# Designs tried in a protein design chat: VH-VL binders against Probable nicotinate-nucleotide adenylyltransferase (nadD). Part 2

Target 1, 199 residues: Probable nicotinate-nucleotide adenylyltransferase (nadD), of Chloroherpeton thalassium (b3qyz5)
Amino acid sequence: MKKIALFGGSFDPPHYGHFALCTLTRELFSPEKIILSISKNPLKGSANAPEAHQLAMAKLMAEELGKTGPVFEVSDWELRRAGFSYTIETLRHFHAIEPNAELLLCIGEDNYQIFEKWKAYQEILQLAHLVVFARSGTQGEQQSSRIIPPERYTWVQLDLPLSSSDLRREIAEGQDWQAKMPSSIAAHIAAHRLYQNEK

## First folded at step 1 (VH-VL)

Design A5 (framework fv_alextatug)
Fold by ESMFold2-Fast, scan of step 1:
Structure A5 (fold): chain C 199 residues (1-199), chain A 125 residues (1-125), chain B 110 residues (1-110)
Amino acid sequence: as target 1 above (199 residues)
Amino acid sequence: EVQLVESGGALVKPGGSLRLSCAASGFTFNNAWMSWVRQAPGKGLEWVGRIKSKTDGGTTDYAAPVKGRFTISRDDSKSTLYLQMNSLKTEDTAVYYCTTDSSGYSPLYYYMDVWGKGTTVTVSS
Amino acid sequence: QSVLTQPPSASGTPGQRVTISCSGSSSNIGDNYVSWYQQLPGTAPKLLIYSNDQRPSGVPDRFSGSKSGTSASLAISGLRSEDEADYYCAAWDDSLRGVVFGGGTKLTVL
């Protein structure tokens, strides 16, 4: 069966953490397609990139990932909608387009621990298999397995200390941030003066 | 950048009605979930209710003390939020704040990001 | 009474660290994210902390939030006179199907 993996996020900015998660997903699951699905934030402040730049940077990340294999795509479906999109709505969208594909929903351990609070989470589990990325040595899998059936998720251990929130702060403060992302994305941020504080 | 301006506060007799308005600017109003929060003189904050964006169903939720008496609505063409207050009681005397509700943006987070300056409603005979 | 419990007052001197507690139940804090609001005298409330421990742009790093079980805490380090305000915690309540606030804590900087 055709597999399609979905990574939802703001990609604000994308970084090597995203790169590692995507390449590991490709290696472990051999999906026909891995989609970077950009989340909408209509209440963005000046510390965030405009939607056009979120899209541009996600495309640069997909291009870089594509050098490892031609299976990476960006979806701006959520950005084109008039309102807020829950993950279930995005999954329904992709299921409608590819009804015969198995969807893999890639999430972090923090989101897995609170997954039952997601809108229509039971329907999410019917539409997608969870791929949960977790820090080595955590006990979260034991605790949460009571709520989410073991056959509905795969636990993947990967220690990555990178976050977009920290990266935005580091860029604003003029720290050494460029080594934490592909050079094409770093060049885009610099060229467009993204994430820079006023004076 | 984001601005909310409440209006319509007045002195009303018990049993009366009043409609509050909240004019929004500086963000995509049509995508935002909106809430009303009130504060009685010298008292704490009390959530009144919320309305989802039309794309997310346009449904409303209300706190028990106002349910059945108050109605929240929105006019996306005017970027305006409304609170229709009926059967007003002395206990409804408060400053009423319009807020953005992050629940629409993030289903796991419930917080009021932007607040207006408030409009005062006094219910007295 | 408020659904979430806060001490009615707290105090400190400039430079000190003060903490404000917020206690709830499994249907609110235990199950949902906590936000904190600062209300300076005569002004509208301002979002200070969201998602338990995140700061909006413009909020100094001396403000921090935390959550454990059914309780949350706001910590203010390097206390300044301009921090004198009322502080409110809030969370969604599953049973009431609405946002609930703490009663507020009046912080006095001595």
Scores: ipSAE 0.006, ipTM 0.495, lowest interface PAE 10.1, mean pLDDT 84

Design A6 (framework fv_alextatug)
Fold by ESMFold2-Fast, scan of step 1:
Structure A6 (fold): chain C 199 residues (1-199), chain A 124 residues (1-124), chain B 110 residues (1-110)
Amino acid sequence: as target 1 above (199 residues)
Amino acid sequence: EVQLVESGGALVKPGGSLRLSCAASGFTFSNAWMSWVRQAPGKGLEWVGRIKSNTDGGTTDYAAPVKGRFTISRDDSKSTLYLQMNSLKTEDTAVYYCTTEIAVAGSDYYMDVWGKGTTVTVSS
Amino acid sequence: QSVLTQPPSASGTPGQRVTISCSGSSSNIGRNYVSWYQQLPGTAPKLLIYSNNQRPSGVPDRFSGSKSGTSASLAISGLRSEDEADYYCATWDDSLSGLVFGGGTKLTVL
């Protein structure tokens, strides 16, 4: 049975946190493909990158990851759809393309804690095995909801101090941000004056 | 069907002003990036500028020859794109096309759908 | 002068393969994607190729694009009389922060 890992996110911008998650997923699960699935940001404002740059930066991240192994792809399927896409719709899409693959859905601990509030979360658990990333500094391995069966998720410790929202603020304020992402992405942000309060 | 229809082209004296309109139909205009491209008689294509969707910030970019004189705006409630042209020069004489612009990545921009164009002549 | 250089004219006979070149620099074609546009006499341009080598729905596979270094090429195989048109390349220029077109190539089908 082949495995396909899915990382959903706005990648607004991508950073070394995403890089670490993707490489660790490859190391632990040996998936045939790791797909960066670009999500729409329905609350996008002036603090966020335009959708085209979101996609461009995700592609740059996949190119950089691809230098370590040829299993990384970007999906713009959610961006091409009219309106907002729920995770269940994205999973149905990939299941239809690869009906015999095991889907791994990669999410953070905070999202796991509220997973039962996700649209059609029971169907998500039927279609995908959850890979939950949690901080290694947290004492104890599991802090999960009781309604998600233990066999439907894997708990992975990875302590990442990076977030895209903090990074957008740091860029806008002129703080040192360039070392927190691959240089190709930093160059793209600088060249297009992204997140720098450009009017 | 996806369709763009330009209007407003006219004969104008140098120093004058003119507003072009582009009526869009057959797609969700509010999600689209829109551009203006012009073509002087017997000459090639020249990009004038673009406006991003409001979701992507609603910002504008202009080619150097028109920057400060031309303004691109949009009215999503009317599915209409505008080009306000001020301080017109004889070298602004051209057919003006409105287009949808697809932005796949920061380095991958292309014009998808084109209107038939509207003619602007700047002459005394 | 245009930033991207195309030959001003090209010609071929029906059934022939014709190639139209587009030459730029490191600030445009060298780092960005290329699109191509066809303008039939008396009509508006239409998209022919995007993202270096992709065809929109409705464009026959006789048309293909390629890019190498700071240059791009449009190839038309099985040339037909209805292919007689002006062809333009275009790309983003980082130095100008804007889209630039080539000067255009008038293709005559003999």
Scores: ipSAE 0.000, ipTM 0.451, lowest interface PAE 17.2, mean pLDDT 84

Design A7 (framework fv_alextatug)
Fold by ESMFold2-Fast, scan of step 1:
Structure A7 (fold): chain C 199 residues (1-199), chain A 125 residues (1-125), chain B 110 residues (1-110)
Amino acid sequence: as target 1 above (199 residues)
Amino acid sequence: EVQLVESGGALVKPGGSLRLSCAASGFTFSDAWMSWVRQAPGKGLEWVGRIKSKTDGGTADYAAPVKGRFTISRDDSKSTLYLQMNSLKTEDTAVYYCTTLPYDILTGYEYMDVWGKGTTVTVSS
Amino acid sequence: QSVLTQPPSASGTPGQRVTISCSGSSSNIGSNYVSWYQQLPGTAPKLLIYSNNQRPSGVPDRFSGSKSGTSASLAISGLRSEDEADYYCAAWDDSLSGYVFGGGTKLTVL
């Protein structure tokens, strides 16, 4: 029954939307661990935080999540590798470490709909069970994804109000952004003046 | 029993080159991340660099003072770690230790677990 | 060259509790796990504490670690003469992309 859940993302910045997804995954699946796997952003520009700060903020998010219950960890494996890493490489890595654990790959509905375009998607389905987060009213799309067998995914409804792209813009514009993330992360952003220069 | 044995330390002239070896036993070397740490006479510890397992990419990271001059490599078939030292400076005079560096992805930990006894490098005219 | 700040010396008598501090910044201790190393005279360093507060097998529970914000602390209770050694803290530094050590604390058991 040992399960390990994986959330991949740039966490640039992390926000309460990520917090909600992680806590809901813990409550629904009772995994031994939930790993925040920091992904390289191929579209990274001046609007994005340096990788060191992405890692620092992800660690702060894991610490805040840990206050609500065990266990949340951060993986910087993708950041430490040379070049870009595909999700299949990350899954191979964790499967090699824990061959007897069931891996849960947490993704959004938009990524689920184009899943057949993912590198080695059939191998991903052999290594991991998909946890698909979808907004209210999208459940009827299950049958349109006949490429992914129904036994290889779980459909979870959760309305996400937040976007990291919108948050970066709001921070740069001096709008009220601090209430949209844990205060430790907001303090880190303020202390290091992240997302301020948007040329 | 996990053991690390460094060798190759010598007296070298400034500008010279030297290769250190670290022979590992008692664990699956191919799965391990490894590190080099040095200590100048009567001074504190200074990290030199690390190398990941081949499964985790086999890449190396270096401290700023040695970047571009030192290269860390590994031979998994011989369970041996290497430190190639080029363009040596008097400031490189130190005891060099190799360490195991277990990175437990599932717990998020990285630390210098097992240490060898060290090998002495002296850079002098 | 020491990025983390430790007092250069500390002292105590047998049976006392001694605390050694280690101060850093948000890029190292504030964001990463802290480990502590003990170096007995004439020997290689030995892992004493990892992941802020965990003891490897064989390290007595008299040794404990803690972390608060950008600072860490090593506590030694029931001090013994064999605890006389140099103690180093260490953490990964995100801005340097490498491990950093404290300058070391020489503990004298009086």
Scores: ipSAE 0.000, ipTM 0.447, lowest interface PAE 17.4, mean pLDDT 83

Design A8 (framework fv_alextatug)
Fold by ESMFold2-Fast, scan of step 1:
Structure A8 (fold): chain C 199 residues (1-199), chain A 125 residues (1-125), chain B 110 residues (1-110)
Amino acid sequence: as target 1 above (199 residues)
Amino acid sequence: EVQLVESGGALVKPGGSLRLSCAASGFTFSNYWMSWVRQAPGKGLEWVGRIKSKTDGGTTDYAAPVKGRFTISRDDSKSTLYLQMNSLKTEDTAVYYCTTDRYFDSLGYYYMDVWGKGTTVTVSS
Amino acid sequence: QSVLTQPPSASGTPGQRVTISCSGSSSNIGSNTVSWYQQLPGTAPKLLIYDNNQRPSGVPDRFSGSKSGTSASLAISGLRSEDEADYYCAAWDDSLSGVVFGGGTKLTVL
């Protein structure tokens, strides 16, 4: 049985936190494929990169990741769709393409805590095994299932000190941001003057 | 383009019943979770409850002050949301708004996106 | 009573920066995202900020949001007379299984 891991997100911009999540997923689960699925945000403001650059940076991240191991792919399927982005639709899409693969849905602990708010969350649990990345915790911090059966998720501890929203602010303010992402992505941001917040 | 229109507000005696409607247009209503929010005259916003889409089980949640007295339902064929109010009290006097209850699971965003203009319910002798 | 705490009023003059606070607990702001709503006199509320700090299309850059621990803030820079309104924060509350609002802040622009 082959496994395909899915990371949904805006990648706006991608950074070493994403890099760490992807490489750790590869080491722990040995998936045949890791897909960076770019989420469509119809409420994007001027502080966000245009979709074309979001896609370009995600592709650069996948290229850098590809130098370290198995196949990394970018999916722009959600960007091509009309309307809002829902994970169940993305999972149905990938299940249709690879009906015999086990899908691993990679999410953060914050999203796990409100998982029952996700569209068709019961169907998500039928289509995918959750990989929940949790920040450092106290003993017993692991959530015993509230509504998610224990066989449907794996708890992985990984402290990620980086966020895309903090990076967008740091870039706009001219702080030292370039060391927080692969140099190819930093070069793309600089070359295209992304996240400058000019009115 | 996307629009919500509430109706059914009226003057009702304490202990009475009233049903509010919210007509949706310009979007695929059946895909959305929907909420009711109220605002007493000169006061702040208070969440009443919500109903999930049929695909997500069509379940409902209610704020403590209305639980057991109010029922939220939907008719996807008519793109209409309902609030059935029973055992009305003076403190239920408010403008009632319907809203889309939006969550982008891929992004972790949760908010009330579209609001109607409201319908007024007055509970008085 | 409101579950989230906001100051009942705030004021400023045109061009000034004003900040509106919103204080909660671990079951609401501490665990969930914060949204902000603007209500102009005589109108329905309008979404102003979602996911703590994101602006919908059409909301100017003068409006910004932030969240730290169990508290959130709305900042309005370059204050204008058109910003005179009531502002509400909101978040899902895990303990109550529902959305909770702040009491609202009436912003006066003199």
Scores: ipSAE 0.014, ipTM 0.533, lowest interface PAE 7.3, mean pLDDT 84

Design A9 (framework fv_alextatug)
Fold by ESMFold2-Fast, scan of step 1:
Structure A9 (fold): chain C 199 residues (1-199), chain A 122 residues (1-122), chain B 110 residues (1-110)
Amino acid sequence: as target 1 above (199 residues)
Amino acid sequence: EVQLVESGGALVKPGGSLRLSCAASGFTFTDAWMSWVRQAPGKGLEWVGRIRSKTDGGTTDYAAPVKGRFTISRDDSKSTLYLQMNSLKTEDTAVYYCTTGGSYEFYYMDVWGKGTTVTVSS
Amino acid sequence: QSVLTQPPSASGTPGQRVTISCSGSSSNIGNNYVSWYQQLPGTAPKLLIYSNNQRPSGVPDRFSGSKSGTSASLAISGLRSEDEADYYCASWDDSLSGPVFGGGTKLTVL
C-alpha cells in the first residue's frame, strides 16, 4: 500500500523542528511522498511573512530535506483557494488525486487534543491515519485514547524545542536565530528583511 | 510550451448571447485555475471572472458588471474553457483573453491567449 | 475608473532608467502582492513581474518591481526602443474579492 504523508503549516518560517518531523516520518513510515502543504495565515501582520515568502521558504526547506532523500514536495494548493482552507478539504483534494494511497496526516499533540473541534473530524479519520507528535512527559496519549480510537492514530514521541512564533520574535529582537534553520532559509530571511519592524 | 487559443468572438446585437471557447495545450489543464480578462477598445484591462480546477471544487467567481449574465465553465476532457455571455450590452464590447491564474493567492495572470473580439452593436 | 492609479504616460531615451508608479489602498496593494504586465501594440498582455518583484523566465533583469506600503513601482533600466508599450499593474482587492488593474501607462521611447 502506497503511503503519502501530509504536513500542514504556515512555515512562517520553517525551522529545524519541521526538518526533524519530516525526516522522522520518513524513517518510521517509509512514505512514497511527504508533502509540505502551505496553509493560509488568516491574520496578516508585520510579525508574519507575505505568502510568497512562505512558499519560497517552504520550497527551500523541501530542497534541504531532499538532500537527505528524494520524497519531499511542497503543495501550494491551499494558497490558491478563496477563503480559509480546512484540513478536510486538503485531504479530499489529495485523496481525489491518489485514491489508492493511504494518507498520513502529521499533526502536533496540541492540535490532536482539540481534534473533535476540527471541521468534519470524523471524515478526516476516514480519509487519513493520524501521526501525532508528542513531547516527552505528557499524558496526552492516555487522554486521547478515550476520545479517538487507538487504531486511527500512531503516537510518536519527539521533543521539539523550536516554534515559528518564538522564532519570529527572536528575529525581530535581533537575537541568535540563524542556527535554528537551514542556512538557505536564514539567507532568504536576511536578504528580504523578513520579520523586522521599521519603527 | 503552454498555449491558450480563444475563439467564438463575433458581432452580436444588444440582448443577444454568445459563447467563447479557449483551447489549452502544453500543461495539465485539469489542475489549472482559469480566468477571463477583457479589454474594451483603447481602454485598460478588466477581470471578468475565474473558475477553479474540479479537484479544488470547480467554483466560479465573477466581477460585479457581469455577475448573473456570464457563466464560466470547463470541459477537462477537451482541455477547454468556456465563457457563456447572455443579455449582452454595448459596454461588453471588448477583446476577451483567456488566462491562467486569478485565484486569491495567484491573482496574477501567468499565461495569456491572443484574444477574441466581441462587438455588441445594433 | 480603474481601482489602482497609474500615470497615463511615461517617457525616456535609450539607455535611461524609467519608473512607473502604481498607487492603491490598504485593501489591495497594502495587503496583497503586485504583478505587472507588458502589452506591445496589437498584442496580448504578457506577465512581466509577479509577487511584487519576481521575474518569469525570459524577462530580462533590467525589469524590476518593488512595493512599499500601498504603492508599487516598475523600474526599467537600460531603456530600449522595443520597450515602447502599455504597462499595467494589478493586485487582489479584499473588498471586491477579485483581481484589480491599474489604468495603464503608455511608455514612449523618445
Scores: ipSAE 0.000, ipTM 0.449, lowest interface PAE 14.3, mean pLDDT 83

Design C1 (framework fv_cilgavimab)
Fold by ESMFold2-Fast, scan of step 1:
Structure C1 (fold): chain C 199 residues (1-199), chain A 125 residues (1-125), chain B 112 residues (1-112)
Amino acid sequence: as target 1 above (199 residues)
Amino acid sequence: EVQLVESGGGLVKPGGSLRLSCAASGFTFSDAWMSWVRQAPGKGLEWVGRIKSKTDGGTTDYAAPVKGRFTISRDDSKNTLYLQMNSLKTEDTAVYYCTTDLYYDSSGYSEFDYWGQGTLVTVSS
Amino acid sequence: DIVMTQSPDSLAVSLGERATINCKSSQSVLYSSNNKNYLAWYQQKPGQPPKLLMYWASTRESGVPDRFSGSGSGAEFTLTISSLQAEDVAIYYCQQYYSSPTFGGGTKVEIK
């Protein structure tokens, strides 16, 4: 029936790669909403932007996406939880809120290749349809696991992804980073002097 | 906070049996892959075996030295992991640690590999 | 089973100096599809359980000081402590999780 797409990430910072993935998902799947789910990464500590700024920038990204069409939301559910959150827990949370919706889980090709290593991956496949983003010229689909049924994923080719890690380094080095994200997010980074000491 | 508390260790004679328990709190035990790791006095770490969550099939894997003698099980209603040790040998003497299996979900995310304080098993005549 | 070999068995380093620990696996622990090394480092102090220090060969666990760094790929790995502190006196273990987990023999780090 209705579909809800989930993009999990730290959005640290969000960039035009996220923008392109979200708009393409809307055009291909026509979901009732697309949720940018802020992932809690306890393994990184506080080296990157504070959680409040990750949330603020994700909201700015949702605002910019909303200008192109409706139905983009931000979830800070993982940030509010005690302890760890695996993808299955986030999916259970959204399934409980919208039990009649089909969940679309948007992941990159690298994560697809190791999907059988994900916690409760069989339950993930029962709760969500995978949307796998891959660039042209990769062997990704050729290397797909026989454990993941073909009917449980859709392969989407999209070139020119950006990396938040590379972007943080470019900001610290004073490179031309501002063109790689919506101006509202660039302004937020500049106003709060985020990522200036990334190495 | 995540806590793992082992119990059931003690002195046992060669050929005997012993059951260890590990009480877990601070995380969703039923979703976790659990392992036992042991350390002989003054020696290094040795992985004993693991049990997957029931959602992932509830299957077990064992290191060669203990395969066929040790059995790992879990009771999700009690948040407890067990290690049944049969046909014990003097070389099984070690501190036995309960730990969450190191697991990665998505790129760069995982549950921390938490360890209990350990319980000593001494196998001697 | 993948066999993990650490060197040296022990080393003594002066406070503030660099400590280097090596780890070799009997086969590659690099998974070509995701380009990740399934290699972790643990720190164990006397009377305490092991503590995860590093995973994916070079990613520091939360709260681990930046003086700790991991490097290497495939079958040869190194843990470096750039400026040894008194609290770093411990035994360090490498562990592969590419297949059924196996640990190295450990390297004891002491102050000269």
Scores: ipSAE 0.000, ipTM 0.442, lowest interface PAE 11.5, mean pLDDT 82

Design C10 (framework fv_cilgavimab)
Fold by ESMFold2-Fast, scan of step 1:
Structure C10 (fold): chain C 199 residues (1-199), chain A 122 residues (1-122), chain B 112 residues (1-112)
Amino acid sequence: as target 1 above (199 residues)
Amino acid sequence: EVQLVESGGGLVKPGGSLRLSCAASGFTFTDAWMSWVRQAPGKGLEWVGRIKSKTDGGTTDYAAPVKGRFTISRDDSKNTLYLQMNSLKTEDTAVYYCTTSIAVAGTEFDPWGQGTLVTVSS
Amino acid sequence: DIVMTQSPDSLAVSLGERATINCKSSQSVLYTSNNKNYLAWYQQKPGQPPKLLMYWASTRESGVPDRFSGSGSGAEFTLTISSLQAEDVAIYYCQQYYSIPTFGGGTKVEIK
């Protein structure tokens, strides 16, 4: 059975945290491909990049990842759809394309904690095995999610104190941010003056 | 449907022991973090202790007033949570609630049981 | 341990009016790596066990009416009932789950 790993997110902006997660997924699971699936932001404001730049930055990230090893692909399927897409719809889409592949859904620890609030989460667990990344040691965190069966997820510890929300704030405030992402993405942000006037 | 049913409460003399049980149904008990919370008559809520799932290490934590006297355990084959209370004091008098982890996603049901009354009096 | 302080102890509000309950923690319950506040709100009606209303400070539990909203970050939090209904008469508790769980002292909400 071949494996296909899915990283869903807005990549707004992508950063070395995403880079490390994708690289680690390759090393741990040996998937045939890793797909960066770009999600629409349902509450898109001036603090966020336009969809065209979101896509451009994700493609730059996939290009940088491709220099290190196996096939990395960007999917803009969700961006092309009318309206917001739920993760279950994205999983059904990829399952239809590759019905014999095992899907690995890569999510962060914070999304895992609220996973049961996701639309059709039971069907998601039927279609995909969860790969849950703990971004940092849980210095006082108590697990809130407890309905997901242990055989349906793999817990991966990786300490990375990076978030897109913090990066957007740091860029808007003129703090040092460029070293937190590949230079091609930093150049894109600077050239297009993205994330300015974030409040 | 998430359901929790506590039992085992009653009248006990100071220094005595009592064992509470909580029967769980409607969710995957083996994955759940389970807690005991108590409420003295006319007072607020006080967390007593918890036990993590086996996947998360199966460890226990206790509030300072009960540490060393109370023991939480679980039997995953029976979907049952236990609270063994030793060296009971009058200030342990309370309704004891069994509860699931803070968020029980996807359910419209309460994560708390009905409670069982423990009275410690001579 | 983290100490939770609620104010006021009791609150009387007319039907349809806004009720605001405050909760302060002795230290931040914001986990910076995931930007989540480890704070929950519970409702307890007479003769009933507590019911979860809110978690992650601002996420409503399934089935909780949208008139209930949570806000705040770090060490200061607020539960708001935008238009008080008769069935909202209860005692409300905040709880942190950043470390060993602790509850606030409770706020009794009554109709004026």
Scores: ipSAE 0.000, ipTM 0.408, lowest interface PAE 17.3, mean pLDDT 81

Design C11 (framework fv_cilgavimab)
Fold by ESMFold2-Fast, scan of step 1:
Parts: sequence; C-alpha cells; structure tokens
Structure C11 (fold): chain C 199 residues (1-199), chain A 127 residues (1-127), chain B 112 residues (1-112)
Amino acid sequence: as target 1 above (199 residues)
Amino acid sequence: EVQLVESGGGLVKPGGSLRLSCAASGFTFSNAWMSWVRQAPGKGLEWVGRIKSKADGGTTDYAAPVKGRFTISRDDSKNTLYLQMNSLKTEDTAVYYCTTLGEYVWGSYRPYYFDYWGQGTLVTVSS
Amino acid sequence: DIVMTQSPDSLAVSLGERATINCKSSQSVLYSSNNKDYLAWYQQKPGQPPKLLMYWASTRESGVPDRFSGSGSGAEFTLTISSLQAEDVAIYYCQQYYSSPTFGGGTKVEIK
C-alpha cells in the first residue's frame, strides 16, 4: 500500500523548519508523495501574506525540496473553496482521490495535545495515521491525550527553533531573516515587499 | 436568539449529590459542543468540563478538581444538557453556568472559548 | 496547567479615558502551525454571566463596540478600552484555550 504524507499549514512564510520536517518524513516513512496543503485562514490580517503569495512561496518550497528527493507537491484545494475547510474535509478529499493509499497526517505536538478539539477527530483517525513532531525537552508521550490510541500515531522528536510568526516579525523589523529559508523564497519576499509593517 | 437556562441548584450537604439541567434554544443543540463553567461567590471563573456533539464522538472531558465526581451528559431529543455532581465538597460551592463552546472559526479547530452563557444556577455545599 | 495572571487587580479610569488591562500566561499560547493566539477576553457585570468580548487575542465578538481592542502575542496580552463609557464598568477576565481552559483572576474596572 502506498503512503501519502500531508502537511497542512499557512506556510506564511515557509522556512527551513518546514524543509527539515518534510525531509525527515520522507526518510522515516518513504511516502510516494508529500503534499503541502495550504490552509485558508479566514482571520488573516495585514501582517500575513496574501493567499496568492502563500501559494507561490509554498510552490517554491516544494521545488527546493524536490531537488533533494521524491515527489513533493502543493495542494491549493483549500484555497480554491469559497469558505474555510476542516482537516476532515481535506482528508476526505485526498481519500477520494487515492482510496487505496495510507494517509499520514503530519502535525506538531501543539496540535496533538489539542487534537480531541478538532472537528470529527475520530473520523480523522480512521482516515489517517498521525505523525507527531515534538520538540526536545518535552515530556514526550507522557503528556499525550489518552483519547488517541498509541497505534494511531507515531512520535518523532525533532528540535527546530524556527517559526513563521517570528519570521514575519523579523522581516517587518528589518532583521537578518534571509538565511532562515531557501534563497528562492527570500527573493520572492524581497521582490514583493511582503510582511512589511504597513502591510 | 440563543438561550441557555440552568436549573437544579440549591443547598446540599458535603458528600451529597445534585443534578443540574440546562435547557437550550435558538440553535441546533445536537451539533453544539457544550460546557459547564463555575464561579465561587466573589471569585473568578473555573472551567468544569465539556461534552462534544454526537457527530464529533459525544465524549466528555473534565477539569482535574471534578474528575471522577462529576458527569456531563446530554439529551438531544430534549435540547438539554446535564451535570451530575456526586461527592460534593464545600469548595464546589459556586454559580454554575451552562455554555456553548466557540464556533468553528479556522481549519480543524473547535476552540474552548465560551460564546454563549446561561444566567447560572447557585449550588451551595454546606453542613 | 497554564496559569493566567492579570494586572492590575483594580483600575479606576475617568469617562472617555483609555483603560488598559494586562494578561500574562505561564507559557506561550501561540500555536505555531496557524499563528493564532488561543486567548479570549470576557466582561462580567454584577449579577450577570460573563460575556465574550474577544477571541483569538484580537478578534472582536459580533456586537462588541470597536472601542474594545485586543493585542499581544505568545505569553503577554492586553485588552484596551480606548474611551471608557459608563456601561463598561465590570470585571474583565482573560482566558487561554491552548490547553485545558484556564482564566485570569480578573481586573475590576471602575469609574474614577
């Protein structure tokens, strides 16, 4: 059975943290595809990039990842919908396209700790195996919800001190941000003056 | 118009039991995640627990101080939420509010902020 | 549990003046994947239930006047009332929902 890994997020902007997570997922699970699914944010403010630029940067990230290994793809399915999409809707979409594939839903430990709050989370667990990325210094699985059976997730320890929120602030403040992402993405941000204080 | 009306509060002795009800109207109760929040007289707010909609598994979750003593349940046919309180302690004395949990606002999350509140019902635990 | 600390405990402000309430969490309530702060604000008047004012730190609930604004990120948040009106006299609570919900101790806002 083939595996398809799904990374959902805003990628606003994408950075080397995303790069490392995608590369590690490839090494650990050998999926046929790794899909970067760009999430629509209905509460998006002026500090965020326009959706067209989120998509463009995610495509640049997938292109850079593609230079290092297997097929990396971007899905704009959520962005094309009139409203926001729940993860269960996105998983139903991919399951309908690839009914014989095992879906791997890649999430951070923060998401895992509140997973029982996700819409239809039990159906998510029927459709996908969770891959949970946790930072160094956590209590590992000891803090994990008893609601999610151990056989429905894999715990992966990885310490990456990068966040999109910090990057947006650093770009707005004119700090040294360009080394924290692939140069093609840094060039895109600079060329279009994304994440400035007045945007 | 959303309305939540609590009832069943009163005076009870330590170690006793009491059942609170919350009658809901003005929204599709069967699809809502419901919660109880309490407030001791003159004190701040404390979350008690929540129950999911049947579509989302119908499961319950509780704050540590009440876990094992309190049970939340719902009757969708009557649009009613319940809180069964057992082994009551003096520190359980509070106004108990029935609440709805926050609207689905982004992605996959059902946030635990409380958008609608009932008027509350007072539970006094004393000898 | 995440501990929420509000300051000041009590605040006296003249009508039309700005009121500022601070809220600090014992750990960040910013979720990295969606860049949202899991923080809400409530207003409670005597004898009434709390009323939701703000969620996602800065999103105003429908029907809440625009003189109320939320700011901050991570572990430090502020609720601002730009021009205090008589009906704004109340106790204000912050609440995190990043983990199991916890509330701040409240800030009482009174007319000076």
Scores: ipSAE 0.000, ipTM 0.477, lowest interface PAE 12.6, mean pLDDT 84

